# Ledger of designs, part 6: miniprotein binders against D-amino-acid oxidase (daao-1)

Target 1, 310 residues: D-amino-acid oxidase (daao-1), of Caenorhabditis briggsae (a8xj44)
Amino acid sequence: IQERIPDSVVTIIAEKFSPNTTSDVAAGLIEPYLCDDDVDRVISWTKSTIQRIQEYMNEGNPGAESQEQSGYWLQSVKSVPKWLEVMKNVKILTGNELKMVAKRPEHKFGIFYTTWYLEPTPYIKWESDKFLKNGGKIKNSKIQKIEDVEKEFGLFDVILNCTGIGARHLIGDNEVFPTRGQILKVKCPSVKHFFIDDQFYALLNDTTITLGGTADRHQWDRTINPKISEKIFQENCKNIPSLRSAQVISSHVDLRPSRVTVRLEAEPDSKVIHNNGHGGSGITLHWGCALECVELVKKVLAGKPGISKI

## First folded at step 24 (miniprotein)

Design CC3 (from W4 with R79T)
Fold by OpenDDE base, fold request of step 26:
Structure CC3 (fold): chain B 310 residues (1-310), chain A 103 residues (1-103)
Amino acid sequence: as target 1 above (310 residues)
Amino acid sequence: STEQAEDMIKRAHELMQEAKDLINKGDPFRAYRILYKAERLMQDAKEIATRGSPDIVERLIDTAERILSRALLLIEWWTPELARLMLKRAQELVDEARKILES
């Protein structure tokens, strides 16, 4: 918003901030999910996000280096989604190549490709620093209802709801539900490629590998299940044998704010704009969705001159 | 009631069939929307069945619901064909549950 609407004063209100957010524990691999009926829209969001990541990479962030990551996506049923067009080095594996990588009978097809990963914590810091530098404000507060925002912080010209799972309570969006994901963080320096199949994934981070994972729809339990952790570890070891020597660092559970579709819209006759329900694609889509939010903000402001409070 | 559960899982079965057809037509997202409704029905049916149906019916509905949930994820992960296959299995389980409820 600040970058596209220069005459705006933006305030972020949140209960929790990095490193204590849902995004902070994500693997950060750029890979979209089908979360909208318009596939091209999803791809567009992805492209925009990739561009922002590239900008982030170009500025240089020692100790927080998001980079390109290559690896294998093995499938039981062949799927070559359109979003691969925005990736690099895309190669459908030949039969012989597949035989070299396949570890399970279900690995019947494979794609090698290069994407990007984003370490969430340092990235959020980077964005936050820019935000603050540009005159943005951050307020730590727990808002119960969206109506309480203006009561507590004064009048706004536009209010953006980006509360994720909190939208159920904040605005009564009952279409938002959690998808519980449990993951492991491990250290295994010998692993140089990601490995994804129909059930499990090993995704590279700066110093760790994210092993996953579960995706339990409508599950609210945030408690780590040790049995699930063991399963995640063992199954990924089957895919990547070198993981057997990996050091387990931590386990994490995240509730991904899921909807049938991403809710990116302005309420009719309202100054409230929603940007929510990204599910597991929050990182992948965040910048693209933000850009669309800007357009919605502009529409709501409807040519209002001067400084806008957002 | 047992009858309510039967009606719900019947409707879910119909929705699963419709979703499979949509997948075959190359419209996985519409299939997803329909399956979302089916998932809700299965969840509701599970709650009802737990109170008034044989244990086996509850287990069948639970398993079918889990498979359905997985199918939804598979659509999100751009593997609708695999989702279709899983939906077939879910339908079989629902059919089995219905047969028991009708007996």
Scores: ipSAE 0.681, ipTM 0.863, lowest interface PAE 0.8, mean pLDDT 89
Fold by OpenDDE base, fold request of step 26:
Structure CC3 (fold): chain B 310 residues (1-310), chain A 103 residues (1-103)
Amino acid sequence: as target 1 above (310 residues)
Amino acid sequence: STEQAEDMIKRAHELMQEAKDLINKGDPFRAYRILYKAERLMQDAKEIATRGSPDIVERLIDTAERILSRALLLIEWWTPELARLMLKRAQELVDEARKILES
């Protein structure tokens, strides 16, 4: 917003901030999920996010020397989604190549490709620093209802709802539901490629590997299940035997804000704009969705000259 | 009531079939929307069945709902063909549950 609407004062209100959010522990892999009826739109968001990642990389941020990783996606049933077109080094594995990589009978088809990833904590810091430098404000508050925002912080010209799972209570969006994901963070320097199959994944981070994972729709339990953790570890070890020597660092549970579709819209005759329901694609889609939000903001602000409070 | 549960899982089964057809036609997202409705029906049916149906029916509905949930995720993960296979199994379980409820 600040970059596209210079005459704006933006305030972020949240209960939790980095490094204490679930986003801080995400793998950060750039891979969209089917979350909209317009696949091209999803891909467009992804492309925009990739561009932002490239900007992040080009600024020479610590740890951002390379935000790319390559690896294998093995499948029981062949699937070649359109979003692979935006990835690098895409190769459908031959029978012989598959044989070398496959670890299970259900690994019947495979794709090698290169994608991007973001380490969430450093990236969020980078964005936050820019935000603050540009005059943005951050407020730590738990808002119960969307109507309480202006009561507590004064009048706004536009209000953006990016509350994720909190939207159920904040605005009464009952279409938002959790998808519970449990993951492990491990250290295993010898692993140089990601490995994804129908059930499990090992994704590379800067110093750790994210092993996953569960995806339980409509599950609200945030408690780590040690049996699930053990299963995640064991099954990923089957896929990547070198993980047997890995050091387990931490376990995490995240409730991904899921909807049938991403809600990116302005309420009619309202100053409220929604950007929610990204599920597991939050990092993948964040910048693309933000750009569309800007356009929505501009529409809401049409005819209102001067500095806008957002 | 048991009758309500039966109607709900019947409708869910129909929706699963429609979704499979949509997947076959290359429209996985529309399939997803329909399956989302089916999931809700299955959840509601499970709650009703717990109150008035044999335990086996509840277990069948629960298992079918879990499979359906997995199918939805598989569509999100761009694997609709695998989702279709899962839906077949879910339908079988629903059919079994319906047979028991009709007896």
Scores: ipSAE 0.629, ipTM 0.841, lowest interface PAE 0.9, mean pLDDT 89
Fold by ESMFold2, look of step 24:
Structure CC3 (fold): chain B 310 residues (1-310), chain A 103 residues (1-103)
Amino acid sequence: as target 1 above (310 residues)
Amino acid sequence: STEQAEDMIKRAHELMQEAKDLINKGDPFRAYRILYKAERLMQDAKEIATRGSPDIVERLIDTAERILSRALLLIEWWTPELARLMLKRAQELVDEARKILES
């Protein structure tokens, strides 16, 4: 909002900030999930986010030349989705190429492609530093109800709700539900490509690899299960044998804020705008969704009597 | 009651069939919406089965629900044809559970 509505005063209110957020441990690979019936909209959100990452890289930030990575998506049933059109070096593997990469009988089809990835912590710092330099304000607070924002911090012209799974409690959005995922972070510098199949994945960051995983819809349990971590490790070692020598760093459980469709809308007769329910695509879609939020803010402000810009 | 659980899994089976047809017609997002409803029915049926159904019926419903949940995840990850194939197995388990309940 600050960049696209220059006369705005923007305050961010959150209980947790980087480096202590769930986003800070995410792998950061750019790959959209199906989250809207308009596939071109999802692709547009992804393109906008890639462009923002390129701006981040062009300013000489960490990893500017190495924010691209390539890898394999192996499938038991062929799928060539449209979002691949925004990726680089897309190649459907031939029978011989597949034989050289496949590690399981169910690896019957394969796609090699190049995408972008984002180290979350330094990127979030870059965005927050720009926000603060442009006069943005940050408040550390846990908000129990959205109505309490104005009681504690004063009146605002618009309130943006980006609270993820917390939206269930904060505003009663019961369409948001957790998808529990357990991941394992390892160090293995010899692995140079991401590897994704129907059940497991290995996604690369600068110094670590995120191994996954599980996805348990409607599960709230945040307890790390060591047997699941062992399974994730062993099954990824079958896909990538060099992982057998990897240094295991940590396990994590994530409750992704899943929704049947992303909630990107203004509340009727209200100053509240919702931007929630991105599931596993939060990083991939964040900038595109933010740009649509700008348009919703403009509509809310235009409909508010006594407030106008010349 | 056991009758409620039987009705729920019967309806979930019908929704899974409709979703399979939608995937064949090239509309995976609408299939996803319908399968989400089937998922809720199967979860409710499992809860009822825990209270008063034979353990085998509860296990069949639980296994079918897990397969349905995986199908939903596969559609999210642009793999609706694999999801369609998995739904056949979920429907078979529901049919087995229904036969036991009807006896």
Scores: ipSAE 0.517, ipTM 0.793, lowest interface PAE 2.2, mean pLDDT 80
Fold by ESMFold2, fold request of step 26:
Structure CC3 (fold): chain B 310 residues (1-310), chain A 103 residues (1-103)
Amino acid sequence: as target 1 above (310 residues)
Amino acid sequence: STEQAEDMIKRAHELMQEAKDLINKGDPFRAYRILYKAERLMQDAKEIATRGSPDIVERLIDTAERILSRALLLIEWWTPELARLMLKRAQELVDEARKILES
């Protein structure tokens, strides 16, 4: 909002900030999920995020020295989704090419493509530094109800809900639910391509690899299960044998804020706008959704002809 | 009651069939919305089954719900045809559970 509404005053209120958020442990690979009935809208959000990544790298920022990575998606039943059109070097593998990379009987189809990725912590710092430099305000607080925002922090022209799973309590959005995912971080510099099949994935960061994964819908348990970590490691080693020499760094469990659709809308007869429920694609969708949110903010402000500062 | 659980898994089976048809017609997002309803029904039926149904029925319902949950994830990640195949298995488990409840 701050960049696109230049007279605005923006305050971020959160209980936790980077580097202590769930987003800070994400792999940061750009890949959208089916989060809206309008596939072209999802593609547009993804394109906008890629453009922002390119801006981030053009400023010479550490932590995203390699904006692009390539790899394989191996499938038991062929699927070539439309969002691949935003990716680079997309190639459906021939029978001979598939034979070279397949490691399991269920690896019956394959797609090679190049996408982008972000290291979350440095990227979030870059965005936060720009926000603060441009006059943005940050408040560290746990808000119990959305109605309490103005009681504690004064009046606002618009209130944006980006609260993830907390929206269940804060605003009563029971359509958002957790998807529990357990991942394993390893160090293995010899692995140069990401690898995804129907059950497991290995996604590259600059110095680590995120191995996954589990996705348990409606599960709230944050406890790491060591047997699951071992399973993730062993099964990824079957897909990528060089991982057998990897240094295991850490395990993590996150509760992804899943929703049938991303909630990107203005609340009827209200100054509340929702931008929430991005599931496992929060990084992929973040900038595109933010740009649409700006347009919603403009509409709400147009209905209030007073001082136009946000 | 076991009658409520049977009604729920029967309705979930019907919704799974509707979703499979929608996937065949190229509408995976609408299939997803319908399967979300089926997921809620299976979760409720599982809770009822823990109180008054044989352990095998609860296990069948639990396994079917897990397969349905996996199908939802596959649709989210753009593999609806694999999801459609998995829904057949979930329906078979529901049919087996219903057969036991009817006996």
Scores: ipSAE 0.530, ipTM 0.802, lowest interface PAE 2.2, mean pLDDT 81

Design CC3 (from W4 with R79T)
Fold by ESMFold2, fold request of step 26:
Structure CC3 (fold): chain B 310 residues (1-310), chain A 103 residues (1-103)
Amino acid sequence: as target 1 above (310 residues)
Amino acid sequence: STEQAEDMIKRAHELMQEAKDLINKGDPFRAYRILYKAERLMQDAKEIATRGSPDIVERLIDTAERILSRALLLIEWWTPELARLMLKRAQELVDEARKILES
């Protein structure tokens, strides 16, 4: 909002900030999920995010030179979705090419492509530093109800809801639900391509590989299950034999804020705007959705005399 | 009651069929929305079955619900045709559970 609305005063209120958030352990690969009935809208959000990553890369930030990666999506039933049109080097594998990479009988169709990825912690720091330099304010607080924001912190012209699964309690959005995912972080420098099949994935970061995974809809348990971590490791080793020598670093559980549709809308007759429920594609969608939020903020502000706080 | 659980899994079966038809017509998003409703019905039916149904019925409903949950994930990640194939298996398990409940 600071960048697109001059003279705004923006305050971020959260219980936790980077590097202590669940987003800080995410893999950061650019890949959208089916979160809206308008696929072109999802593609537009993805393109906007790619553009922001390119801005990040162009500023010479640490690790920015390696924010592109290539790899394989192997499938048991053919699917070539439209969003691949925004990716680079897309190639549907021939029968001979498929045989060279397939490791399982269910690997019957394959797509090679190049996409982008984002190291969450350095990126969030980059955005946060810009926010603070532009006069942004941060408050560390756990809010019990969305209505309490103004009682605790004063009146605002607009309130943005980006609260993830917390929106169930804070504003009663029971359409958001957790999808529990367990992942494993390893080091294995010899692996150069991401690998995704119907059940498992290996996604590259600068110095680690994120191995996944599980996706358990409506599950709240944050406890790491060591048997699941072992399964994730062994099954990814079947897909990428070089992983057998990997150094295992850590396991993590993430509760992804899933929703049937991303909630990107203004509350009727209200100053509350929702931008929430991005599931496992929060990084992929974040900038495009933020740009649409700017337009919603402008509409809310047009109904008021003057500008005070946002 | 067991009658409520049977009605729920019957309705979920119908919704799964509608979703399969929508996937065949190239509308996976609408199929997803319909299957979300079916997921909720199967979860509620599982709760009821835990209280007063034979163990095999509870296990059939639980297995069907997990397959349905997997189908929803496959649609989210752009593999709706695989999801359609899995829904057939979930419907078979619902049919088995209903046959037991109707007897």
Scores: ipSAE 0.526, ipTM 0.804, lowest interface PAE 2.3, mean pLDDT 81
Fold by OpenDDE base, fold request of step 26:
Structure CC3 (fold): chain B 310 residues (1-310), chain A 103 residues (1-103)
Amino acid sequence: as target 1 above (310 residues)
Amino acid sequence: STEQAEDMIKRAHELMQEAKDLINKGDPFRAYRILYKAERLMQDAKEIATRGSPDIVERLIDTAERILSRALLLIEWWTPELARLMLKRAQELVDEARKILES
């Protein structure tokens, strides 16, 4: 918003901030899910996000650097998703190549490709610093209802709802539901490629590997299940035997804000814009969705002169 | 009532079949929307079945719902063909539950 609408004062209101958010523990792998009926839209969001990541990489990231990573995606059935079009070094594995990588009878089809990852905490800091430098404001507050925003902070020209799972309470969006994910963070420096199959994944970060994971729809339980952790570890060790020597650092449970489709829209005759329901694709789609939000904001602000409060 | 549960799982079965057909036609997202409705029906049916049906029926519905949930995720993960295979199993379980409810 600040970059595209210079005559604006933007305020972020949140209960929790980095490094204490669920996003801070995400793997940060760039790979979209089918989360909209318009596949081209999903791809477009992904492409825009990749461009922002490249910008981030070019500016440098002190203490952590997001980079490209490559690896294997093995499947029990043949599937060539459209998002591969925005990836690098895409190769469908031959039968012989698959035999060299396959670790399970279910590994019947495989793709090698290069994608990007974001370290969430450093990235969020980078964006936040830019935001503040450009005159943005951050307020720490727990908002119960959307109507309370203006009561507490005054009138806004536009209100953006990016509350994730909180949208159920904030605006009564009952179409938002959690997908519970449990993951492990481990250290295993020898692992240089990610490995994803139908059930499990090992994704590379700067100093750790994210092992996963569960995806339980409509589950609200945030409690770590040790049996699940053990299963995640053991099954990923089958895929990557070198993980047997890995050091387990932490376990995490997150609730991914899921919907049938991403809700990216302006309410008719309203100053409220929604950007929610990204599920596990929040990092993958965040910048593309933000750009589209800008266009929606411009439409809402059409005809209003001067500085806008957002 | 048990009759309501039976109707719900019957409708869910129909939706699963429709979704499989859509997957075969290369429309996985429309299949997803339909399966989402089926999932809700199965959840509601499970809640009703716990009050007056044999334990086995509840277990069958619960298992079918879990498989259906996984099928939805598989569509999101760009593997609709695998989802289709799982839906077949879910339908079988629903059919078994219906047979018991009719007896």
Scores: ipSAE 0.648, ipTM 0.850, lowest interface PAE 0.9, mean pLDDT 89

